# Miniprotein binders against q9h3h3: the designs that were tried, part 183

Target 1, 235 residues: q9h3h3
Amino acid sequence: EDGFTAEHLAAEAMAADMDPWLVFDARTTPATELDAWLAKYPPSQVTRYGDPGSPNSEPVGWIAVYGQGYSPNSGDVQGLQAAWEALQTSGRPITPGTLRQLAITHHVLSGKWLMHLAPGFKLDHAWAGIARAVVEGQLQVAKVSPRAKEGGRQVICVYTDDFTDRLGVLEADSAIRAAGIKCLLTYKPDVYTYLGIYRANRWHLCPTLYESRFQLGGSARGSRVLDRANNVELT
Below, E stands for the ipSAE of ESMFold2; O stands for the ipSAE of OpenDDE; V2 stands for 0.75 times the mean of E and O plus 0.25 times the DockQ between their complexes.

## First folded at step 11 (miniprotein)

Design WD56
Fold by ESMFold2-Fast, scan of step 11:
Structure WD56 (fold): chain B 235 residues (1-235), chain A 85 residues (1-85)
Amino acid sequence: as target 1 above (235 residues)
Amino acid sequence: DREELIRRFEKLVRRAEELLRRAEEALKRGDLETAEELIIYALMQLKLAAWIAEELGDPELLRRVEELVRRAERLLEEVERLKRE
């Protein structure tokens, strides 16, 4: 990004999480209502702070779809944060392995595949595909950011229960691709988000665990998923 | 453990079968691009199912995956054949 600090990014993320969400909850809403809901709230048109000319007059932090079997489990975030402070004062090296251990110990295991798309038809089409996959049970839960006042790319986040479960992460990638998504995907464990660790951090940690590229045609077709830390191709 | 892996395997196989069914329908209507795309998605599901079958050490599950992979490959060959026409 341009000149924004980690503190600025964290403040924006907190504001979005605290503002109201537009939610299609498949646990309580019939799947037959999804297409109408998607038509009413295309993410390229839903504005972050509301506008009389948009589908929303009030602020919207996120647009989300919850799958029928979705059961949120954030783990012990408070314990994680306390352990993180203790780690920083201990003199022990702060490494990806140490963060992974803290996440496992406190059961803060969720993570997400991220895709960034410009406002417009391609974003709305991608979101519709993801939302249908969630409602049909191929994915558990997803959200997309509303359109910012200044414009810029919007993000779709597709969550998995356990970032240490490689097969589960790859299953989600496969389902995202089957939903028609062809753009670059990156995977980030939520432990990094809860601890405020972004791309530019003082510990030089890479919060992105996996990267997925997709192509059709040729012999090497389908998803190519890279383990970013070890520079090893998994698929 | 084993029970969970079997459920995950069955889910992936079911998804692959549905993708291949949709691919056959796309072929019937002459939509070769959609058919090819769906076949590739099915093969991706089957690759993960194969990994689970290998972890379980179950030759019957692996044979089921191999049969579906062969169906997908035959369907892909048909797509390539029709594209040449």
Scores: ipSAE 0.525, ipTM 0.835, lowest interface PAE 2.3, mean pLDDT 88

Design WD57
Fold by ESMFold2-Fast, scan of step 11:
Structure WD57 (fold): chain B 235 residues (1-235), chain A 85 residues (1-85)
Amino acid sequence: as target 1 above (235 residues)
Amino acid sequence: DREELIRRFEELVRRAEELLRRAEEALKRGDLETAEELIIYALMQLKLAAWIAEELGDPELLRRVEELVRRAERLLEEVERLKRE
């Protein structure tokens, strides 16, 4: 069911965030070491809970690359969560606009482009391209999920620092494409993630603000980015 | 913030120039598919740079973008010409 599923997804996300991360931090590690690190920790082989014969014997929540200019700022997440609880009991309507205002008020502005890929060479190749773009300064930070025991697709998340900066979101999209990524991308503000709002929620909110499709042929070649809220093409 | 927009503009232009340089190298070695992809990536960067130039109201910045767009378009025409051969 919708409520149960959302709570389960939120619990899984929290567990991954709290478990250890494998991080290449370009602020303290030379760029020349990236290729060796990527070879040591391909996301298709790193297991969520550790396994003899995988690169990790202990649990790994995320595999991440931090750019040289990366300055983490999650805003006031605790204040956001308290305000969200108050909003739910206040009788005020819950709309995309009210969530946007809560996010701005509490400085919870980050968001991310998401891509879902099956485990294997294409995932590892895509992640390597994204990681190089981060280390070269074209993207700020990215992470990829480890391989789950139950199987299924893995997710690459590429973060931007301000979801209200539409141009910045599009700049990240163009950098992802230039890294060789051709699959469907969707953009989600972290405010939705922190509040546990997923697809088919009870408030009928769409947590996806943008979709990006890429094509080389036809009249609309390049990235076609759709604003999901207003149903208009941006590019 | 004007300074931040100028910084972002310069980054997009620098990325586009590097993509076009790589596209010219791909074209010289006969890799038409790679050249085409790189040119399209460059045009995507330049479209965003043009939006920043328009927001800043700076005709010199827009002129710089237009020069690079013309260069990218000439390279695309060359790719299309070579594919017909």
Scores: ipSAE 0.424, ipTM 0.807, lowest interface PAE 2.9, mean pLDDT 87

Design WD58
Fold by ESMFold2-Fast, scan of step 11:
Structure WD58 (fold): chain B 235 residues (1-235), chain A 85 residues (1-85)
Amino acid sequence: as target 1 above (235 residues)
Amino acid sequence: DREELIRRFERIVRRAEELLRRAEEALKRGDLETAEELIIYALMQLKLAAWIAEELGDPELLRRVEELVRRAERLLEEVERLKRE
C-alpha cells in the first residue's frame, strides 16, 4: 500500500525476473515427477529471499511450470519501448487502441490471467491444479510468486500466446476453471507490463482487458467473462 | 486460417468429450458435485467449439457440437434428479 508506485512495481518485477526461478519443465522432465516437485516447493512456503526454515536457502524470483510445447516469444520489446517513447512525443492520443496497435506491430502479444491468493493451503492447492493442467497440455505456461518478506497475497500468472486471440484467452479461462479455480481472474496483456502501465497511470488506461467470475450454481452457471475494454459480456 | 480453426475445433471437442466421460464416471460412483462441475466445464468448452463452427460456416461441425451439448444437458438433468433423492 505505502510506497507502491509504478517505479517500485517495475523495480520489483525486474528483480524477480533476474533472480533464479524454480522451474518444472515438462519438455525435459517426466510428468510423473510433478507431484513430488509440488510437495517440495509449495508457493506458500518458498520465500522470496531464502530462509533456513523454508524449502529454499537462496533467493527465488518465480516458481514456474513449462508445458511440453512451451516456446518463449516475448516479441520485439526493445522496438516496442522505442515506439512508445515516439508515441508520447508525437501528440497522438494514448488509448487502448494505440497500445494494441504498438503491441501487434512489435509482436509483443503474450498476456496472462492473474489470480491473487493469501499464503496457505488454498494457494498451494490452486497452484497444484494449474501446474497439472500445464503439464497435461491444457495450459501452456504458468508461474507463481514466492512468499514476500512483508507478507500479503501471492499471484499466480497463467500465460496465453496472443491477447488479441479472444478464443485463446477464453480457452485458457475454461482450462483454469476445469483445474478447480473458483476465484476472480483478471487478464492483462504483457505490453502494459513492459510499458510500466499499472492501475494508477496518467493516461487513465485500464490494463485489465478481461475479468472472469465463476459460479457453479444459481441462474448463471459457469464462467462469466467480461470484456472490460468494450464493456461486453463474452460468456 | 481455416485449417488452424479446424484443428482448434477438434482439440476443444476432444477435451469436452473427455470431460463428459469423466462426468459419467463421477455419476456412476455417486459423486454428484464432481459430475456437475465437469459437465459445466464441458459446456464451457462446447460454447467455444460452437463459435468456431459458426465462424467456419460448417453445419456438420455445429451439429456435432449440438449433439454433445444435448448429451451434457441430459447428464446435468440426471445430476439434478439424483440431488432431489
Scores: ipSAE 0.440, ipTM 0.808, lowest interface PAE 2.9, mean pLDDT 87

Design WD59
Fold by ESMFold2-Fast, scan of step 11:
Structure WD59 (fold): chain B 235 residues (1-235), chain A 85 residues (1-85)
Amino acid sequence: as target 1 above (235 residues)
Amino acid sequence: DREELIRRFERMVRRAEELLRRAEEALKRGDLETAEELIIYALMQLKLAAWIAEELGDPELLRRVEELVRRAERLLEEVERLKRE
């Protein structure tokens, strides 16, 4: 594991969260305004730091859409982080089960389906589909990263309120597919994000709980969701 | 929570019915690819609805899902037939 890389990723994530967000909030904005907002802020053109020629003149951390029924509850993140430090100091085993228990104890239950797409038409089209599903009430909340200065893929995050609610996670997957998304999806509980646990980590934990592949035709048609920890297909 | 599961079940069934209605319209206009996709999405909703019905232990809810699955499968067979023509 590269500790410097993990620290760098955590710092970048914190900076994005702290910088201004472009938000379409369906709780206060009529659905009829969504198409104009999507046209004004296509994620492939919105730059992280407000480059010349982009729709934004100032830094943008995230572009987000909040559903009409969205009620944020991040739980006790401060308590979670304190308990995590205590756990590391204690010498007790750090496992997926231990982390799940910390998340439950501190009510840090949200999670997200992730898709990574290159800047361009496919990203903007996928985001528009997700945004409409959120505004129509099929999904609760979603966000997409702006275009990085160095380039690279952008990420769309589609949130569910409880990663332990398997049906809720699968319902969100189904809604993402119905919105026209066909690419690989991976599901990550926010507890891993808050604790700075990414793919490369000291404990060799897999932060991805579920993986979704979509296919048409054949005997295994539709969405195939795999529980990665238990190696069990759920759909 | 039984009431929450019933609400989820009804939501999945309503979504499946709407997807199948849209699939029939796509089929009428000869858009076989869109019809096929919509039918597959409907079957995905119905699979989740079946799991909820099983969790609730309600055979009437499962019967409702099975009827919609049969309808979806009939439409999918029609799509496959038309593709061969």
Scores: ipSAE 0.377, ipTM 0.786, lowest interface PAE 3.6, mean pLDDT 87

Design WD6
Fold by ESMFold2-Fast, scan of step 11:
Structure WD6 (fold): chain B 235 residues (1-235), chain A 85 residues (1-85)
Amino acid sequence: as target 1 above (235 residues)
Amino acid sequence: DREELIRRFERLVRRAEELLRRAEEALKRGDLETAEELIIYALMQLLLAKWIAEELGDPELLRRVEELVRRAERLLEEVERLKRE
């Protein structure tokens, strides 16, 4: 049951990565064109496989915005996967530290802040805020999923270069908040995604490293980031 | 890397300064809610900048952050005063 779910999620992720993306690339497109692009492709209306009523007639895997300084570096994913298979065959204990070391060795360091929102105005508004922050240089790159055929929540992913760089992860969180985002955020290293490790895995690994909650009123104000692996409040 | 930490510090300080400038404009318009949010965002940037200044052991950078924190706190006090009446 667990294996079936993980295989299904991995297959869907690969299909989305391989299908065409709608991209606003700030490296080659003037920032003044962003608002028109966002109006043309609101994520609540862009459909995963295309349909007559949507902005797209063909499949769309992701809607993405690349910052002016964006330089893609996925590291050595093939080497990571080979090392992971060898580790599983070795019978050695598999721990968060072991995965972190494999990621460092193979330079698979990127990670992302995730927010899940229902299709509608709030999703489109949140995405517009994130996209503007990327184009203005406060964030590096972001993506949002298109609307699924069966419905359900969509995900906005805001990437950082190095999940081991705690300050960089926190800097991204603060920029997301300054963009007007108030919902729950969770942070996941891409190494877990490449290895197909999801919440209910046989090694009991938690793929979520950080959790961010925002509040404006009350006893404390601002962003509260929890390091879930060490159970330590960072802010 | 000292050079990278200094670049990150300057980026955070610039962001905080811009957020505080926008907060002052919001206050001038009487938009207390927006002003409060912008001040809080600025303080979040300054907290990270303070950690960098402390890591670098640089008293000059720490003083720059403390000056901006005091400015943010003064603006927040003004927001709270206006909210009361």
Scores: ipSAE 0.506, ipTM 0.835, lowest interface PAE 2.6, mean pLDDT 88

Design WD60
Fold by ESMFold2-Fast, scan of step 11:
Structure WD60 (fold): chain B 235 residues (1-235), chain A 85 residues (1-85)
Amino acid sequence: as target 1 above (235 residues)
Amino acid sequence: DREELIRRFERAVRRAEELLRRAEEALKRGDLETAEELIIYALMQLKLAAWIAEELGDPELLRRVEELVRRAERLLEEVERLKRE
């Protein structure tokens, strides 16, 4: 049960962000080095805290690939957190629209497509496809979690720079699919992550803005992206 | 930003054209599964291009998308025909 509380999830996320990352940075590393790097650090084998027989002897928080044009901008997270405290104190309704406005005001606009996969060949294959798409310029940046000590599913996060840019979110979905990814994808703005809002929150906010499903056949051929808040298919 | 939308439109169209070219090569070598997936990826890019063309309000851009959609649909019909054989 402890691992399901917002406090434990936030602590785990902070620890991962603070621990060392294994990074392939296409801004400074030739694309020809990617396949060797992927072979050296398959996410199913990289362990969260280091282990004999794994590629790492020390803790690894994330395995990441930065695209050639990647320019990180997390916005004013401190101002966002202060405004969130003020909002909660004000008695004003807390809605998706209110959080969207807070995010825009403080330029905290990034978001991510998430996929959860069990450790193994399918995870490593999916990550390799995503990493190649990033290095080739079809995606901006991505990261994957290392293998947890107890096991469990690992997560691949594919970032876009502006969750309010619907076309950009859809462009990323298309690039993920073209990379060979067929599993369910969900899209979450980072504003929800910075404020510690997860699925079971007291404000009844859905942190997932979009879902993407992929099928080969019939009228559902290709990617179907659903706007969760408005219950409208976008593609 | 109109200029950015035009750039995104051109990227989507170029991606679709490349995917369709690869699909034709897959068909020539008898790889029907790969051809089908590539055609579907191309159609996804064309759907994005159509959305952008509609936002730009440019009938010529939409006409370009419709032509490529017809090409993709013809290739998909060819895949379905060959699977029956």
Scores: ipSAE 0.310, ipTM 0.754, lowest interface PAE 4.0, mean pLDDT 87

Design WD61
Fold by ESMFold2-Fast, scan of step 11:
Structure WD61 (fold): chain B 235 residues (1-235), chain A 85 residues (1-85)
Amino acid sequence: as target 1 above (235 residues)
Amino acid sequence: DREELIRRFERLVRKAEELLRRAEEALKRGDLETAEELIIYALMQLKLAAWIAEELGDPELLRRVEELVRRAERLLEEVERLKRE
């Protein structure tokens, strides 16, 4: 809880980002090579720190697929962090709207749809679907965590360029669903990650902006996306 | 902005057309469950494309979306008809 939990999660995220990544880069690699790459590096078998018998002998922080049009832009993270420190010192309310304004001012706009799945066939199948959607151009970039030493669920992250662009967030949701993904999705802006807004944060903020639920049966079929900050249904 | 919206519209429409073609092939082989699922995914793409066409104020783009929605609805009705048999 509190600072300790946020510091621990931030340290884990930094370590994963700094460790080597296994990347399929569609900007430089033919799409025909994707199936072989996915077979070589199924996320349920790739280990975080390397183990005998796994596909990797060295640490892997993330397994990622970059789309043909992928162009990374992290914005002014240093300016964001300085403004965040000033905001906390000022005594002004810490709200989703305040964080949104900080993100806009410092151009820290990227965000991601998250899905958590247990290691196994379903995870590997879901990742393969997402990876194909990225290579085909329906999604821009995605990554999946390797299997942790401790075990537990793995996460697939599907990124969009601008969390304030509702249409872009919804386009990504629609593409994820068309890839065959039916589980609960939550959307988190990267600004929350940089500022340490995680589950059980001291400001009691929901750590996600959007939530997507999918239904095939009944009178309302398809994806239902909720704006959690404003409690408004987008679809 | 306008050029980006047109690019996004075209991407959504192309994906919807792909999904509908796959749905038609699933129907031909009698795979009603897959056909229904693909039609629903296509309608999701088309809903977003319609919102872009409305934002652009372009009646020709909206007409293109409406034609594809009608195609999807006809296929969905065919799925429901075949399930009754």
Scores: ipSAE 0.557, ipTM 0.850, lowest interface PAE 2.1, mean pLDDT 87

Design WD62 (at its last fold request DockQ between E and O 0.87; V2 from the best seeds 0.81)
Fold by ESMFold2, look of step 12:
Formats: C-alpha cells, structure tokens, sequence
Structure WD62 (fold): chain B 235 residues (1-235), chain A 85 residues (1-85)
C-alpha cells in the first residue's frame, strides 16, 4: 500500500536469485586466487544487466564468496511455508514470537547482517575485507548486490547459521568490524526472507532483529548492538 | 556443544592476537589511528571470548583472555600518550 509491497519486493529478490551469480568458492578454489578475482569483479563495476564498460557481459544477480566450512542448510522451508499459510487462516495472532517459534520448529535458523553502501571505493573496499574474512574462516558466507542501472546503494549480506545463537551473531559483527566496516548494520533472520516479509508488511512485523552501531570515541567504544524485539542492548 | 564452544573461543583468541600484533606494527610506524582501531577490534573479540570462557566454566581460559585484555589496554594507553605529544 505504501511505496513498496511485500509482493513487489519478493519479486525483485526472486529475479536476482534466479540470474547468474559470480561466486568465489573457497571449497574448490585456492585462496591465492582471491586477489585477482576481487580485482576482476569489484561490486561497484559489476552491473546488474551487463552494461557497456562492465567486466560482465551478462546479467549478474549476486556476487558471492563461500568459505571453506560453508555447508548449505536451509532447513524445512517447505514445512515452514505450509505452517505459515495455516497460521494466517487460524485466527491466531501473528507476532514476532510466533515467527521465531515457526523458524525453530522447522529448523530455518540462518540469518544475515546487512549493510548498504554507495558504489565506489568504500563499497569495494568493504566487500574485499568481507571476502577475505570469509576465505580466512572468520565468516562463513557473504554476498553483495551488483551495481544497478539507476545507481543507488548496494547491499552486502553476511550470513550466520543460527539467529537464536546471540553470541554467534555478535561474533559475526566483530569480524565485520575487524574488516574496517563502521556503518550501521542490521540483522534479518532468513525466516522473514523465505516468507516474503519486508519492512512494509501488513502484519506490522519488524524483520530487523538486531542493529549494530560502531563508535571509536567515548566510554563505550566498539559495537553497540540493540535487540529490537526486546529493546535491550546486548553489548 | 562444548567442542564447538572451544573452537569458537580459540578462533576469537587467535583473531585478537593477530589484531594486537598488527596494532603493535602500526604503532612502530607511527600510525596511531590504525593502531587504535585494531586495539578496539581486538577488545571486541576478547569480550566475546570471555563470554565463552564463562559459559565453559574454565577459569584458565578466562585468565588467558584477561592477559590479552591487559596487553590491549597497555597498547591503547601508549597510543593515547603519543597522540598527546
């Protein structure tokens, strides 16, 4: 109803997911090749649809790096989606608590830290740092969107395997910061993504579970991580 | 899983040690801003390592973290001293 609907945002995400991805897979590619790959495919220059002057001639949905220990496990997504449909028709209230329980019941526990950066040196430098952290084993898997025709901010997603493991989510935050990233980070459990729940949703759910703000000055230097669901600071 | 927590603890400590080594090198070059950032990153990771050590109930792991925290604090004090000069 606003400027964007859940259906509209889901369709855009599906289109990117279905287009080709540019992947550096540390499980099959030596770490010594990472520098050349990063130089060939900087995210500020890889275009969504293969614009003239781009390193890519065909569409690219995502640029991704898989760590040595990456083991895909989406859980019972089909069962989750069926239970979600049943929940919506049951008359039971839809709350963050019921979504959390659905995710636990169906083992759809992954989530991601998100950052939005404009094209240019800052984005490319941030991505390179994240990619190195993944290849070095500090993070498991990350992806970054390519440059859009219209310009605008791009997104880096850094995944964790269990949003209920608060300590593990904080460990990922610390690894992201150690890569030199100082901007606002927000954390979204994948359950929201699989159910197509974005910020402008009819249930008024907040898909952002945590926010991380970094500061060097003052008495509380480092990350300050807020749990949005409970309005408490974790750090 | 206790084994998983130990692996995560050791990873955080190794990361923090490397960050402090890099901070010491930055100090040697006079790059005080880089040194300060690296020390702060190390302290963030050591805070999480301490959390894991408490969960494991292992006071020797906690003492290892505390030694590294003291090292980080000494380096930060040196950075602050040099910035005043």
Amino acid sequence: as target 1 above (235 residues)
Amino acid sequence: DREELIRRFERLVRQAEELLRRAEEALKRGDLETAEELIIYALMQLKLAAWIAEELGDPELLRRVEELVRRAERLLEEVERLKRE
Scores: ipSAE 0.787, ipTM 0.929, lowest interface PAE 0.8, mean pLDDT 89
Fold by OpenDDE base, fold request of step 13:
Structure WD62 (fold): chain B 235 residues (1-235), chain A 85 residues (1-85)
Amino acid sequence: as target 1 above (235 residues)
Amino acid sequence: DREELIRRFERLVRQAEELLRRAEEALKRGDLETAEELIIYALMQLKLAAWIAEELGDPELLRRVEELVRRAERLLEEVERLKRE
């Protein structure tokens, strides 16, 4: 554990969302430029605050790649938040099902596979694989956190449009694996982020819906995706 | 939506076919590790394609998946054979 609480990491991620992003947009930029862009802005070298000698002179919140089919759909986040406040005030029980219904009602359905990697070649290589998969249309959108001053792990986020579409979640897992990623993946709906629901929350909600493990050997080769809420393997 | 499921199926199948092609090329180069990984990735895609075929109730789609699975399995057997030599 990087010594930071889940709340601290979430606050940092939210703050980073407000800073400028380094974006490769495949909708407007030729795919042939991706390699040069990746070489210019390796995530392990891009610094959160634009440190001297970094590829960026200004603060960077995220490095992102948008695929051809990427359409930003944040839904009604404000309505979601208002409904969440009302729900808390009502004293009604809050369950994963409650959050799912809120998400559906307000069209806040995005979610992401998360991977945490130490700064360095492995991170940059993983990011390059993900970025290519996005540009090739295997994935829709991904982002990676820049290098922090304190060091620690950087996070790659690979988004899906609908966390309730189990098949879509599994397709993204498969595409991430096909990009050469073998580490542990966790899937988190954005609704949990927007509502400030983190690990050890007072509602005992698990913000991680799925966990993916990959193995090359043994009788069960490939990715194993666990539904954390139901403790059931989906694959 | 049936049309969306069909599109997703066809994408998965195309991805699997490309992965299997690359696996065959890796085998020709003697890169058994890469070949194995690519086959595993293809099988992952084909598993999802099979689920779609089942959901659609389309035996022809299922047949197409099964054919590709058999191809992947043959390639995997070849990799395993070559790893033992």
Scores: ipSAE 0.800, ipTM 0.931, lowest interface PAE 0.5, mean pLDDT 92
Fold by ESMFold2-Fast, scan of step 11:
Structure WD62 (fold): chain B 235 residues (1-235), chain A 85 residues (1-85)
Amino acid sequence: as target 1 above (235 residues)
Amino acid sequence: DREELIRRFERLVRQAEELLRRAEEALKRGDLETAEELIIYALMQLKLAAWIAEELGDPELLRRVEELVRRAERLLEEVERLKRE
């Protein structure tokens, strides 16, 4: 049973960010060590709160891989939050455009492609492909959730540094596909995460900007990326 | 800026070239499914490279992409031919 509200989802996200992360950092660790690290920490077996039977005895918030050129820039999240509170208090309409402008003004530009997979071989295989793409320089950074106490699907997040850079978002999609990923992908700017915009949000906004569908057969081949809000194909 | 777009173009082209090289190797082994997937990935990256070349207004960059697209199309035709055998 999920029974999750936006409050519950935000609290869980904050807890995961604050708990320890398992990180393969290609900036300081040789690429040759990646396969051993992936074998040691398969995401289907790493537990959120730790147990003696899993690879971890202590809580793990995220399992992450940092690329050799990765240079994080979270922007001015404090300024974003203050501006958001002011906007809500003002009674002015909250729209995708106003949120985009807040993000640009406060340099909170990162975003991520999301894929949700059940625990098991398919998840571990997908994560290994993404991790290798990050270490080889085709993607900048990625993380995957550990196995939840309640079970259910796990999420792989593949980050880009600027959600307003449409070409960069599409380059990441292409690299994800080349890593062997064929499932549905959705793209969410981090500003939406910081401001608590999830499915069934109070402001009735679409919680993702883009979706990507992939197929090899039929008349269409490759990735189809759709701007969800405007119903416009980008590819 | 222009220099960043050129760097992105070169990465996409280099990656596409490597995918096509691997596709040719797969074809030599008779692994038609792998070859087809690699060709499609290469074409996806070449499409993005073409958009950058058009934005830069550089006909030489567009010509390079068009040559690789023709190579990918020839390999895809070869895959389709072998599948019928």
Scores: ipSAE 0.573, ipTM 0.855, lowest interface PAE 2.0, mean pLDDT 88
ESMFold2 (binder alone), look of step 12: mean pLDDT 88; pTM 0.870
OpenDDE base, look of step 12: ipSAE 0.792; ipTM 0.927
ESMFold2, fold request of step 13: ipSAE 0.782, 0.771, 0.783; ipTM 0.927, 0.926, 0.928
ESMFold2 (binder alone), fold request of step 13: mean pLDDT 88, 88, 88; pTM 0.874, 0.872, 0.872
OpenDDE base, fold request of step 13: ipSAE 0.799, 0.023; ipTM 0.931, 0.386

Design WD63
Fold by ESMFold2-Fast, scan of step 11:
Structure WD63 (fold): chain B 235 residues (1-235), chain A 85 residues (1-85)
Amino acid sequence: as target 1 above (235 residues)
Amino acid sequence: DREELIRRFERLVRRAERLLRRAEEALKRGDLETAEELIIYALMQLKLAAWIAEELGDPELLRRVEELVRRAERLLEEVERLKRE
């Protein structure tokens, strides 16, 4: 958001990560249970802090679905943060390539496709489609934010394990589209999140690597993914 | 990693096959809009599968993709034909 500092955004993100999550874990739960779980916890109704009348009585940081093959690996985040501090004090240029190398060195490779939707039927429908794709093995893991006190848009995050693997990023996009998602998508590496780098940062870095737009009709049918850094369409 | 590319290729192809089967079912129900969407989704998967087949230099994998693309194109022609009726 334009009026928020990087410190404020990072604090909110940490609080959500630390609070309890509502998880459908396909590694331990049969796929047949998913529809009931989705009906119990529609993201438009799950409140961040457990308001009266919501499905949750306790705070919820995220609503997540883990695929059957999901294996968490955030890499060496502590080593990444230490190297970032050293880089800043070294006076060396801070560029997308520099952050990419830090991420590779410390194995902090995950990234995510993001979609922002207003609370309501469209959000719940999109989340259900993503959740089914995860449980069916088409995507690895996804989460959606609960409804904030102030309202505003909620975010669905669909993770890939390696942001440097372009084909893997594109495969995830194609699976998201096949799940029925037609809205704008943006792809961001988690390294930027761990380092607290957001849109308006001192180094003028763009944390968004790709954008995906979808068209059903016309001569350009299907997903059109833009490489933001090179301003080149990947098709 | 060659094995990982092959696994990714197979995942994309199987996804496309599932989408095309669902498209055929939608056509049987007269749901042309859903059929068209599913065919377009399938073609997106097949485009990525073709890139992997080319990277692997395997003409048999590319032949498999081409067969599914032709199937998708035939279904799309059927959707367009039924819309005119």
Scores: ipSAE 0.509, ipTM 0.833, lowest interface PAE 2.5, mean pLDDT 87

